# VH-VL binders against Mitochondrial intermembrane space cysteine motif-containing protein MIX23 (MIX23): the designs that were tried, part 20

Target 1, 196 residues: Mitochondrial intermembrane space cysteine motif-containing protein MIX23 (MIX23), of Saccharomyces cerevisiae (p38162)
Amino acid sequence: MVDNRRTFTAPQSLLETNLTFPNDEPSLTTITVTRERCVDPSLIDSFLRFLRHGSDDIIRQKLNNYRKGSINGKNKCKEFLKQELYPNWQIRNNIISFCEKEAAEMKNETDQQCGNNKKTTAEPLIDARIDPYAARERAEKQEAQYKDWTKVTEWVANNRKIEQILTSTTEGILRQNCEQNNDYLKEFTQFCKDNS
Key: E = the ipSAE of ESMFold2; O = the ipSAE of OpenDDE; V2 = 0.75 times the mean of E and O plus 0.25 times the DockQ between their complexes.

## First folded at step 5 (VH-VL)

Design k8 (framework fv_oberotatug)
Fold by ESMFold2-Fast, scan of step 5:
Structure k8 (fold): chain C 196 residues (1-196), chain A 123 residues (1-123), chain B 107 residues (1-107)
Amino acid sequence: as target 1 above (196 residues)
Amino acid sequence: EVQLVESGGGLVKPGGSLRLSCAASGFTFSNYWMSWVRQAPGKGLEWVGRIKSKTDGGTTDYAAPVQGRFTISRDDSKNTLYLQMNSLKTEDTAVYYCTTEYRDFLTGYFDYWGQGTLVTVSS
Amino acid sequence: DVQMTQSPSSLSASVGDRVTITCRASQGISNYLSWYQQRPGKAPNLLIYDASSLESGVPSRFSGSGSGTDFTLTISTLQPEDFATYYCQQYYSYPLTFGQGTKVEIK
């Protein structure tokens, strides 16, 4: 089977942050996400943290300089959203979605393997009432086969929750400093469709 | 199990200096943001400052009362956090807590705390 | 700076009581609020983060609610070990700030 991978690049606005040390290499601004990296997500976690940190800092700084109801402020907000914020959100969502898809494929592969073992082996069924130790060993072996899928699924769920909280918080800030009645999440969804 | 152990507290005269240490174990120290929080006797909690992980830039932030006088640093090879306190004032008298800061966002809350070390600034 | 104000500053309660502590932010902080418990002579312990999320290992009798500027910590059925001082903390912006504390004392 062919291994899937995707490369993601941080937005240019994040690369120019004053908090970036001189020893940061250009290669640190990109990440190639693979199934193995979804299972051991240390590099993905660092990259997502970098994206989230730079995005939030820029939003607060820029919006604090605008007055609510300003025509110029509203125009600057719209430009910021389309050029900086929404691209950042899209990259984060795409990384999480990649690992979510990989987790689904891992489960299908493991399900097929477990089904083949049960169907093909034709071994006697182990009844916990007769041999509880053999039944327990079998259950532990099956659980171990799903360990990586469980890790990735939990990581995805956790990061989806973090994204929901973060985007909700940012939406509140945008409502206070930009268009109060705009549905920013709906606008972001449309942005993703237009930029697919 | 996560453990944070503060040391270096003691009695010092106004204008003096002290360095506090926090020895960390039971987690990957280098991946964590670290903070100092203090509490004057019988008073509430006050954030002193924080240092980000090296991966997140290793930058420091300080509360206004200590800005320019206190310096936070870390030694990831020794799993140790430091607080260098200079130009100490009587109002710096407090128990100083070492804490981990958690959130994959710009700011964070404090999920693990050390037992604290007492700093007394008195003539 | 975001100022955090807790009410009440102290309260007296009995084991089995429902206790409610409030925290108010001087500006909107969304859900970037945590609650800590400090027992006498001990270091603080995290109870609640993101306004309503219960920290692992914390008893289910503790709950948090609120968003924006007004937040509440509730202890549904007070236990002997819950006599302590409680602090709210915002992490929406720097500097990080705490409320002044609410002391829960035995009646």
Scores: ipSAE 0.000, ipTM 0.436, lowest interface PAE 16.9, mean pLDDT 80

Design k9 (framework fv_ustekinumab)
Fold by ESMFold2-Fast, scan of step 5:
Structure k9 (fold): chain C 196 residues (1-196), chain A 122 residues (1-122), chain B 107 residues (1-107)
Amino acid sequence: as target 1 above (196 residues)
Amino acid sequence: EVQLVQSGAEVKKPGESLKISCKGSGYSFTNYWLGWVRQMPGKGLDWIGIIYPGDSRTRYSPSFQGQVTMSVDKSITTAYLQWNSLKASDTAMYYCARESYRDILTGYFDYWGQGTLVTVSS
Amino acid sequence: DIQMTQSPSSLSASVGDRVTITCRASQGISNYLAWYQQKPEKAPKSLIYAASSLQSGVPSRFSGSGSGTDFTLTISSLQPEDFATYYCQQYYSWPLTFGQGTKLEIK
């Protein structure tokens, strides 16, 4: 099959707010996400941490800075959402979604190899009384075939949970400091549709 | 200024438990991963693992999984490394270090504690 | 795991010399490599990240280069305070791994 990969770039506003690389060195503002990197997610974890640390984790400070720097007659919350927060959330969700799709494809591929039954052996049952080593080896091979899928699926579930907690907390802060009656999650969903 | 201050040297016997500490100051403690690195006498650096103080998530090096436990107490901005039963082979200098988010693909350590020397002998 | 190999294991040099230390990764790590300096009985100090970016406060005589599998640390004009052990570290993949170190000694 075709090798799937996607490249993601951090928002310029995030890099300008936080520490950036000096002019005489290359900028490391992008990550290429692949199936291999979903399985071994150390680079993705680092990239997601950077995005989270530069947005949700300091949201009160960012909102306070917008408020202190604002001139009467302009709502700076809307600018912050469109220019910094929603782009940041979208990149994080798109990365997680990429790995989620890769996990689904991995399961389908493995299911086909195992006769489309994840708990069915591909070969006849081995009698452990006759050959216990062969029985154990076959069980290990079956487990190994789904190992990567399990890892990616668990990683996706964990990161979805983290995003849910972060966005819920941030929404509470936005309701307190911006528009109380706005459904920020619904607005974000619409932002993603408009900016896909 | 960013500072990581570690607990003092320890002299223990094999089989004893131990918990050493690393106190962070001058930065947002819950926003950075914190790593632990071992250096055996006269040897190089070995990565033990990292912990995220915000939610206590950990990732251990395969060589150290099950050998030690990392934990944090956010209220006093302190991280811990713990052994249930020390071995002579645990004799080493132990460093805590802050993982930098300045590089978008973080994993390098920008600030280090002064180290805690742990000696395990009978 | 990604294995990091440094060369040489030790070298002797004089003040004013240009010295180079190399680091090789067992697989491609792009530019996700850091260099640390460790003086006797002291904690390591960050020198370089992203293969070539100087950490704040590090003298300009230090420079890093390389990409992929081969990396170098260069000190253009060695000073007395530069005698130390130097370590490279990859942060491309977990587990994080360090080179074995290069000890820079006075000739």
Scores: ipSAE 0.000, ipTM 0.438, lowest interface PAE 17.0, mean pLDDT 80

## First folded at step 6 (VH-VL)

Design p1 (from c3 with heavy chain N59D, light chain A50D; framework fv_namilumab; at its last look DockQ between E and O 0.33; V2 from the best seeds 0.00; counts 0 for: pae E 9.1 > 2, grease 20.2 > 18.9)
Fold by OpenDDE, look of step 6:
Structure p1 (fold): chain C 196 residues (1-196), chain A 122 residues (1-122), chain B 107 residues (1-107)
Amino acid sequence: as target 1 above (196 residues)
Amino acid sequence: QVQLVQSGAEVKKPGASVKVSCKAFGYTFTSYYLHWVRQAPGQGLEWVGWIRPYSGGTDYAQKFQGRVTMTRDTSISTAYMELSRLRSDDTAVYYCARESYYDILTGYFDYWGQGTMVTVSS
Amino acid sequence: DIQMTQSPSSVSASVGDRVTIACRASQSISSYLNWYQQRPGKAPQLLIYDASSLQSGVPSRFSGSGSGTDFTLTINSLQPEDFATYYCQQSYDYPWTFGGGTKLEIK
């Protein structure tokens, strides 16, 4: 098992703003994500909630603040996107992607273990004679691994869906307040590529 | 299963317009970007542009700016590419292709239409 | 625009051979490189995405490697159905661009 871990830090912009967040928001500004934390995503979920804007009104408020402070509101929109919004989205995406990768690895590891058991037709019988519980324990372990994989996979799928909804909604707000004809999702994708 | 079905072959005169259709099956039409790629006879692949079926947003290669128009009808899960002011070098097989939506960063064509041959000849 | 250069443009091989096709980008494209196979008279089909990820349903004899500017597609133990034209494609920046193609012919 490869000990994969990655540490994520909340954007400084979230820490410097005097915007109010829900009272149940965690105080965590940094998280180290591991496979185990993907399987039990309680901590990650808290961190993601913190990163996720509480409401569209917060985004609107931030955009308004940028507009009021600038001679050219369009330029300030770009700054907001590049300095605050897209970095935030990127962190969330990276966290989810980390768990997604772990899920894929979990699947591969489990499948390989199962495949190896199929190739050794004679070894299981030998093992059963030496340890009659070995085969059952292996089966139980594999089942547990698949269960964990399923859990992570579902978690990833759900969070991807949430992100799609959030980013789509935010894109609507951006079109109303910044450039109407921009595809901000594509712009964000390019942002991530450029900053990968 | 996912399938993209394109309209039939077209023969046009120089200066005319052609409109090719691409109907999507087996998936949520508005959830994926669609691209158009063309291939001249015996030549390589050339990216034409993309359309976002959800919003109707588009982006075209600079080479085709002003001549190409991509549209969609979400009610019938169909995308269209119209190319105007046709010339002989527009003769090609035109493909629609779905961009994968596995993650935000991945961009590859996982499904292709069968292609539409457009011939421009005097 | 990012230029994609494939080499060789054509290669002859026999069934069972190992074949390697190279693709070079004019600038770094990270891992945003895809490989397609196109059989005569057919639409392209995805083989590899993100430089090394095998598309579902594609035989394991196909593999991709590389990052940055240099990429390779490898076909282990060539099969009769593998004689086709192969294209690399970058998705790093618009406009998306394709390599010139590599035609794999039977020896």
Scores: ipSAE 0.078, ipTM 0.691, lowest interface PAE 2.6, mean pLDDT 87
Fold by ESMFold2, look of step 6:
Structure p1 (fold): chain C 196 residues (1-196), chain A 122 residues (1-122), chain B 107 residues (1-107)
Amino acid sequence: as target 1 above (196 residues)
Amino acid sequence: QVQLVQSGAEVKKPGASVKVSCKAFGYTFTSYYLHWVRQAPGQGLEWVGWIRPYSGGTDYAQKFQGRVTMTRDTSISTAYMELSRLRSDDTAVYYCARESYYDILTGYFDYWGQGTMVTVSS
Amino acid sequence: DIQMTQSPSSVSASVGDRVTIACRASQSISSYLNWYQQRPGKAPQLLIYDASSLQSGVPSRFSGSGSGTDFTLTINSLQPEDFATYYCQQSYDYPWTFGGGTKLEIK
């Protein structure tokens, strides 16, 4: 069995903030994401909320602070994007993608355990005749694996919806307060390629 | 379920224009880039360009600059590709394809329309 | 434009064979290379992204490798459903360009 893990660290700009976060105190500056944490995502959810609250949720406040710290606040939009926003988006995307990859591996592992010729009616009966307790335990393990896979895939789908809404809203705010004709999502994509 | 449904086949004469539609289902249309890719009979795949439905922004392969126009109607989640001054070598199947979003490894087409055959003949 | 050169243009093979398809970029594209399978009369379907990552639901007999300018798609132990045309595609810079395709036929 493969035990993949990946550690993510909140962007330095967010670590230096003293913003108050609701209910979920930022108890983590880093998180190690594993398959088990994808299945039971309470820590991941807390970390994602921390990242979102320190960026997209307060985007107007962040943009205003950059304007006050510079005589040319609109020129400083590019610095804010590269220094704070895009790194934050990238970390959130990478966390969600990690769990998506783990879900795909869960599916492949379970499908392989269901094996060649599993859909033939003869094979399950032959196994149960040799050891009926082992056959029942195998079926129960398979059911649990598909349940975990379903849980992670639903979590991934939900979080991708959340990210789409947040990023779309933020892009609208950026167009109002920074460059109106800039394609921020393509710029973010290029940022990820440059910093992968 | 994500699905892209394209308009039906078209037959055109040289010099005419064609407009192909691509209707999106099962996702937030404005959140993903949508690309157009064509395939001439017996030939490979050729990228035509992309549209960002949120802004209406576009980018076209240089070969098509000045002849292609990509638009969208966000109220009905539909993208359009119009190709003008058609030539016989524009005969192809035209696909719309959605670019995967939020993937750090990015830059692939995760969902494709069924294709629209455009035939240009005298 | 980044040109993608795919070889061979066609392959004749039997069920159970191992097939390797090559794709070369005219400049470095890092690992931003994808592989698609297209069955006759159907739209392409993603097999592999980022040079080596399998798309969900793709059988493990498919694998991709390479970086920079030289990439390969390998199909171990061909199955009847694998007879199709395969395309590589770079996603490093616009315009995104495809290889010329490799048609995999039954011998």
Scores: ipSAE 0.011, ipTM 0.560, lowest interface PAE 9.1, mean pLDDT 83
ESMFold2 (binder alone), look of step 6: mean pLDDT 93; pTM 0.943

Design p2 (from c3 with heavy chain I104W, light chain A50D Y94T W96L; framework fv_namilumab; at its last look DockQ between E and O 0.01; V2 from the best seeds 0.00; counts 0 for: pae E 13.9 > 2, placed apart)
Fold by ESMFold2, look of step 6:
Structure p2 (fold): chain C 196 residues (1-196), chain A 122 residues (1-122), chain B 107 residues (1-107)
Amino acid sequence: as target 1 above (196 residues)
Amino acid sequence: QVQLVQSGAEVKKPGASVKVSCKAFGYTFTSYYLHWVRQAPGQGLEWVGWIRPYSGGTNYAQKFQGRVTMTRDTSISTAYMELSRLRSDDTAVYYCARESYYDWLTGYFDYWGQGTMVTVSS
Amino acid sequence: DIQMTQSPSSVSASVGDRVTIACRASQSISSYLNWYQQRPGKAPQLLIYDASSLQSGVPSRFSGSGSGTDFTLTINSLQPEDFATYYCQQSYDTPLTFGGGTKLEIK
C-alpha cells in the first residue's frame, strides 16, 4: 500500500484566536491527510470546519477589526486578504485537491488491475472453473476499490460546492466593505500562483 | 452611472472666498469619501483634502489648513469646498474625485468631476 | 511630505512605440503608487493602482511595476488616444502627492 500523505497547519493568525466553535466541537490545528482519511473524512471535515469558521463565517468581524486599526484607510482590505483570507482559502483548496488526486490514482490503479483501458494484448483471464475462489476474491476486491473511489469523489464534489457557496458569499461582503469591482476569485488564483 | 457634476467657473479678487460644489449621481453619496484636487494652469495636480460625507469628517493638506473648509449636504448629494483669503496663486481648476472603495480610504480615485476654473485677479 | 519626481517631463513617440515613464518617491512608499492619464481639457483618469494593478476598463497595453521608491509605467504599442499627460501619485500617507507629469506627444 502506498503511503501518500500531506500535512497542513492552520494559519498562525487563526491559532492565536479565541474563537468559540459552534456545537462545542474541538479545534484541530494540524492535520495529516492520507488516502484513508479521504475515504473516511471525519477528521478532514473537522479541520475544514475550523478553517471556515475562523475566516469566512466571521469575515465581518475580521474586516471591522482591520477598519478600526486604520485612521487613514491605507489598503487594509488588501492586507487582510493576503495575510489572512487567501492563505486560509488556499489550505482548504489544497486539502480538497489532495483527495481529488488520490481519487484519480485509485481509479487508475483499479482500471489497470481490471484491464478497463480496453487493451486486449496481455491480460490473462482467470478461469473460474479452475479456481473459483481466486475469481471471487478478485471481484470482491475490485468492488471495494470502486466503492472507496466513489466515496472520495462524492466528498470532493460536495466540498467544492461548499467552497463555491462560501467564497461567493464572502465576495459579496468584500464588495460591500472593500473594492466593489474587483474579481476576488481571480485575485485568489493569482495569490495561489505567487505562493505555491 | 456614476457622475460628479461641479459648479461653473468663478472669477474672484484677492482676499475673497470661493465655494465650489460637486453633486454626485448614480451611487450612494454617503458611502464614499470625496477628495478635492487642484491644477494650476499648465501645472500638475495638487491634493487639497478629503471629506467623509457620512460623518462630515475632513482632512486637509497643511498648505490649506485654516483657509479651506469642506462640507456637504447629504439631502442633495452635494459636497462643497470653500477656499478663503484667495491669492493669485490659488488660480487653478478644482476637481472633486471619488474614493475607489466603499467606505474605506485607499487614496486613489475612480471618478472625477469635470473641474471648476477659479481665477483670482486683482 | 513625500515628494514624487517624475521623468521625463515630456517624450515624443510614434504610434506603435513602447514608452516607459519613471516615478521616484523621496522615501519608501511600499507599493502605494497610482498612475493617471489626463487628456487636454479633461479630468484625470485612473490607469494603475497599487503599482501594478490595472483599473477595470483600461487596455492591457498599459502596465505598471516597481516598489519602494522606483516605479515605472509602460505603454506597449502606443495608440493615437494615448497621447496625453501622465501623473504618478502616492497613496502611502497624507498629504497625497503627485509627480510633475509626463507629456506624451506625437513624434
Scores: ipSAE 0.000, ipTM 0.446, lowest interface PAE 13.9, mean pLDDT 82
Fold by OpenDDE, look of step 6:
Structure p2 (fold): chain C 196 residues (1-196), chain A 122 residues (1-122), chain B 107 residues (1-107)
Amino acid sequence: as target 1 above (196 residues)
Amino acid sequence: QVQLVQSGAEVKKPGASVKVSCKAFGYTFTSYYLHWVRQAPGQGLEWVGWIRPYSGGTNYAQKFQGRVTMTRDTSISTAYMELSRLRSDDTAVYYCARESYYDWLTGYFDYWGQGTMVTVSS
Amino acid sequence: DIQMTQSPSSVSASVGDRVTIACRASQSISSYLNWYQQRPGKAPQLLIYDASSLQSGVPSRFSGSGSGTDFTLTINSLQPEDFATYYCQQSYDTPLTFGGGTKLEIK
């Protein structure tokens, strides 16, 4: 297995907020993501839930707090976006992207094993007396690997959908409460480029 | 550094059970298959079975089926091998060994525990 | 089950000698063969994997060759620490099986 890992830390702003989170969620503020944790995403899911705003009302509440604390509410909106919202979105996207990359690698590794010999100079398996049990065991292992790949792939797809919904919904809220004509998704893309 | 540390020597009566532990250090425990291999005094090596720590899946040699149980506790990176209905010919040093892969399907034992002597005597 | 046969079961040699140990499988195992060294009172240690790949940290005087059913471990210019028991092991199919071992003794 490829020993790939990446550590993510929740933004400080989330830790300092007076907002309440679900009590059954662990106080996970840092996570090291690995392939195994992508396959069993229970821990990652908990972390993502923590990062994700619980509801549109929470976002509205935060915006209201920023607005009340400023003479120019719109300027405070920009601060909220750059210091809290976009960093949060970026972390979530990076986590999902990590697992997506792992899925791709899993696929490649498994496909290579299925289609290629170990060595160019090695005797082809088809030329050897193939033990039916060996063949079956290899098939079972490959199936298991594909199963894991499928699981991660589906998890990535689902979380991409969730992120799309969340960001779109949030953009609507931002347009209502901040700049009406702003393309916040485009702004976020630029943010990621600037902070990559 | 990668290390496998096994539990201490055991002395058992015929018919009893023994449970040997193997704790892994220096690597991701759930990323590698773990095998058990035993060696009777003055004899060669005999494969007992493997466990996949990630899923808990196991594969036992036919000789030990029904008597051996391999388990793991991922929270402490520890694997266990329990052998029941012990008999004198079960007297051996039992090793845990990590498997690394040739080609993602099968592999070689690159790290071994120090071994656990299990003596079965009346 | 795949039977692994080593020959000889024992061999006496001197420091500086070249030694060859043979391992034969009852059926083709491609290159799925590993070699281990075991010193008295110690756990086995990997020498060669995939028939001919030298494990990291193992001296270059050790080499493996072969494919299919016939394999060879060669030790060039024996050193004092090389006197031990050597095992081949097939990883082609379960159950995994080992050769009977070859004890290398000082002449």
Scores: ipSAE 0.000, ipTM 0.525, lowest interface PAE 13.7, mean pLDDT 86
ESMFold2 (binder alone), look of step 6: mean pLDDT 93; pTM 0.934

Design p3 (from a23 with heavy chain N52R, light chain A50D; framework fv_namilumab; at its last look DockQ between E and O 0.04; V2 from the best seeds 0.00; counts 0 for: pae O 8.9 > 2, grease 19 > 18.9, placed apart)
Fold by ESMFold2, look of step 6:
Structure p3 (fold): chain C 196 residues (1-196), chain A 121 residues (1-121), chain B 107 residues (1-107)
Amino acid sequence: as target 1 above (196 residues)
Amino acid sequence: QVQLVQSGAEVKKPGASVKVSCKAFGYTFTSYYLHWVRQAPGQGLEWVGWIRPYSGGTNYAQKFQGRVTMTRDTSISTAYMELSRLRSDDTAVYYCARESYDILTGYFDYWGQGTMVTVSS
Amino acid sequence: DIQMTQSPSSVSASVGDRVTIACRASQSISSYLNWYQQRPGKAPQLLIYDASSLQSGVPSRFSGSGSGTDFTLTINSLQPEDFATYYCQQSYDYPWTFGGGTKLEIK
């Protein structure tokens, strides 16, 4: 089995911030994401929580800090977006997309095994009657493989919902404190293309 | 179940305008960009533009700028595309299409059934 | 604008054949490339997004590959329902653009 992996490091601005999470949750500055961690995502969840807490959750504080450090005040939002917020969003989305691609690969692998099993089974009904334990074992293995795929797929769907809620809330705050007529999601997608 | 239902076929004369509707079902209308894509008879697909239902913001392909207006009514989960000063080469099927939830990848995961607009003297 | 060149414009094939459709971008679009299937008289339907990711419910006999400027859609072991027109589409930059289409017909 080939173990695909990708390492992500929190943005520099977040690494220099001393953040405290409630209930002594783990805090990571770097994570290596693998298929296994997509299936059991506790470390990924902790890292995403760290990124979200250091950006969207404290967006108003972040905007105020950039205002105090800005030369003319009018550029504080652009600087914050490009230096802190969009890189943070990009890392979170890339992590979720990595697990989404791993889930698609898991499904393709399992579908090929199920297709191969059907082709190699010359008489499926007769096989079950000759060796009922082999047929049941095969069904249980297939169910377990699809169970992992389902877990990752549901995790991806849930985290995409979380990201949509967070970015929509942040967009509202940006419209109130920055340019009201700007489409921040479109601007973010352009940022990602410019920095890919 | 996600569904996009468009208004019926239209026959128009050159110089007129047409307004096509696209009603969304089975998802949160304001959470996704919605695009319009057209297809002339026997031809390929051409992007017209998008609307962001959340804000009402729009982006149009340059060739339609000044002739197309996209609007929405969030209370009935419906988007509209109006094309003015119609020409015979605007004869096409007009589709609405929902952009992916993943804001980085950008693809059309659901399409309306299409609305035939025929421009004929 | 990013021009998408799709080839061939049509192909005639039999059930069970393997077909490859090419799509070339006029500039690098990374992996921002999608594939759609359109049956006669119907709206397009998504097959593949992000160059190689299979949409939910699409059979695994469809696969996509490529990055940068050169992309392919491969249909392994054609079925009767696969005879349709196929479009590639880039989502790298506006305006989003489509290839000219490839019509897959019964031989």
Scores: ipSAE 0.277, ipTM 0.709, lowest interface PAE 4.4, mean pLDDT 85
Fold by OpenDDE, look of step 6:
Order: C-alpha cells, then sequence, then structure tokens
Structure p3 (fold): chain C 196 residues (1-196), chain A 121 residues (1-121), chain B 107 residues (1-107)
C-alpha cells in the first residue's frame, strides 16, 4: 500500500556528449521509479544501461577530453568527477537504493500480514463455510508477495554487484590518470552526502 | 587534532637562500597535498606551489620556477620550501597549508602559523 | 592565470550588520571557490569551500553563494570577532589565485 515514487533525470552532460553510445537502447532521459517498476525492472534496467558507461575506454576518453589543453590535469580530473562521473554514479545508486527500500517494505508488509494471522485470534476465522476459497486466496497472495520481494531483492543484489565492478574499474582508471593515492569510492560517498 | 608547525622567522641578505620547514601533526602526512602561500607585509595572499608528500611531486607557480624547491621528509612528516636568490620583494610571511583530501574540492583546511622571511641588505 | 577580483576592497560596518563581499573570476571556475578569514597577525582560516559549503566549526552566520564567475560571501549579524580581512581563492586551475582581499572594519 506504499505509494512511493521518485523521478530521476540523466545528467545533462551525458546527454550532450559527442561520444557514441550503443544504439540498441532506448534513449530514456527521465524515469519515475515505483515499486511496480522495481518488481518489473525492465524499464529501470534500460535506464541504468543508458547511465552506465559502455566501456572503460569511454571513461578514459571522457577523462582525456577533460584533460585536453590543461596544464595541470589534477583539477581537470576533479571537474570530470564532480560534473559528470559522480553525479552519474549517484543517480544509479539512488535508483538501486529506492528499490532496495521498497524490497524492505515489501517484506515488512508481508511479514506483518502473516504475523497478524497468528496473533489475532480475534480476526474472525474466515468461516470456510462462507468463503471456502478465502484462505487459499490469502495464501496465494502472500506467496505472490514473497515472490515479488525475492525478485526485487535479487535484482538489487545483482545491480549492487554490477555497480561495485564498474566503480572499482573506474577507480583504477582514475588512479592511473588522476590521483593514484585517492580513495575515490570514499570521496564519492562524501560527494553523495554533500549533494543529498 | 591537525596541526602544521612551521620554523621560526628568518632574516636573509639579497642573493641568499632560505629554507622554511612545516611539520605536520594529527594526520597521515602522505595523504594530503601541502601548499605554500606567501603574504607580503600589508598585501594579499600569493600561491607559491604545492608538494605531494607521497611521491615528492611538485608544482610551482611560474613566478618562482627556478628559485623555489619544495621537498619533504616523510619519516618526520615535514615539508620544506627553499627559496633561493632572495630579493627584497621576497619579504613575506610564508605559510604552509594542507589541501583537502576531497578530490571534488581544493581548499586549504589547515594552515601553519606562518614564517616571516625578511630580505634586507 | 585566472584573475580574482574582490569588491569592495574595504567595508565599514557595525556589530549586528549584514555584510556581503563579492568575488569575481576572470573565467568560469565552476564552484571551485573558497573563502578565508584572516585576522591581524594570524594565518588565514577556511570559512567556505566549494562556493557554498560551510567549513566545520564556522558559525552559520557565514554563507557563500555563486557559481561560474560571480560569488558572494555573506555575513549575517556581524560579531566583534568578524572584523578581519577576507579572501576568495579559486582552485579551478593552476596557479591557484586569491582575490585582493576585503578588509572589514568596525564603523
Amino acid sequence: as target 1 above (196 residues)
Amino acid sequence: QVQLVQSGAEVKKPGASVKVSCKAFGYTFTSYYLHWVRQAPGQGLEWVGWIRPYSGGTNYAQKFQGRVTMTRDTSISTAYMELSRLRSDDTAVYYCARESYDILTGYFDYWGQGTMVTVSS
Amino acid sequence: DIQMTQSPSSVSASVGDRVTIACRASQSISSYLNWYQQRPGKAPQLLIYDASSLQSGVPSRFSGSGSGTDFTLTINSLQPEDFATYYCQQSYDYPWTFGGGTKLEIK
């Protein structure tokens, strides 16, 4: 019964880039995420794929573009990170986090429904005589809810893994081309805090 | 707490060299860039350059190229700025300052107390 | 080099006043602008970083705004300890450069 929704818009810098992106994905620039879309993540997946850089070479290319003409690449790296990369990461993380929260709520709701059946002796025993299918329907509904919860949970887990791989790989690139001693993931976390 | 402690005041003749030290406390010395900024009496702030304590890499303002040398001793968490061929207009308070670790920003969150360098004949 | 221009160079105000100091960059520096306070005989102290982020421990009466080329430092309800010289500084490109400073004096 939770009607949560959140709208995400792709960073303008990504939309205005002259880089070639795969053409097999719909060009979604904005998405409204809901519980239902977490359960059926097809649209979200398309949006995430759009946000996600196609290859390490794309990141390198973008980074190099920022570095071009710069006497000192350090600040240009900062510019790239602040204006493009971290905002992109943040959006993806926020989307995944939204579904993660929904999954948690789904579980809680379902658990409460199951628990209330055990505790409230006072809920009129669905008189099987009045509606012999009511108990079965309830059980089926609960099963379906758990199934949806499982689906979202697995989706979240998988996307978290993907994000870990992507960010780790990108961090490697950043260390090679920018500051080798920085913990970019930690700094990204700070970025998110500052821009929340 | 983070603290940068600089060496004492110096009086030098024109043409001489001065070496100012900056000892860092309360943080990992090699994790932060250190900058040097100077301020002539009654004047504004002027960036001199930075050193990366981890690698010893440096970047100097063009104005000081060939005259300034920044070094560090990681074993004692100390940075040094040496300025050679001193002139009267080098008279200033020299500050070391820590650059924030945040790669999204570039600011001096901690400063040394300053070292007055006087160049006079 | 990026030139930083502060205005005014000096300002007189009273305790309790609102003061605004402007800083202009010769080119866009995004949000890579910091504000420092320097009291007489002391080292500069960070007030604001990244144009609008308040440094920890700095009173909330200080605020920064702006992006691109135009920035402002605002001090609400001046306190006696606020009479000092203020500097803006860009960290967008090397060499890092400072504004000429604004001396805030007691009226």
Scores: ipSAE 0.009, ipTM 0.579, lowest interface PAE 8.9, mean pLDDT 86
ESMFold2 (binder alone), look of step 6: mean pLDDT 93; pTM 0.941

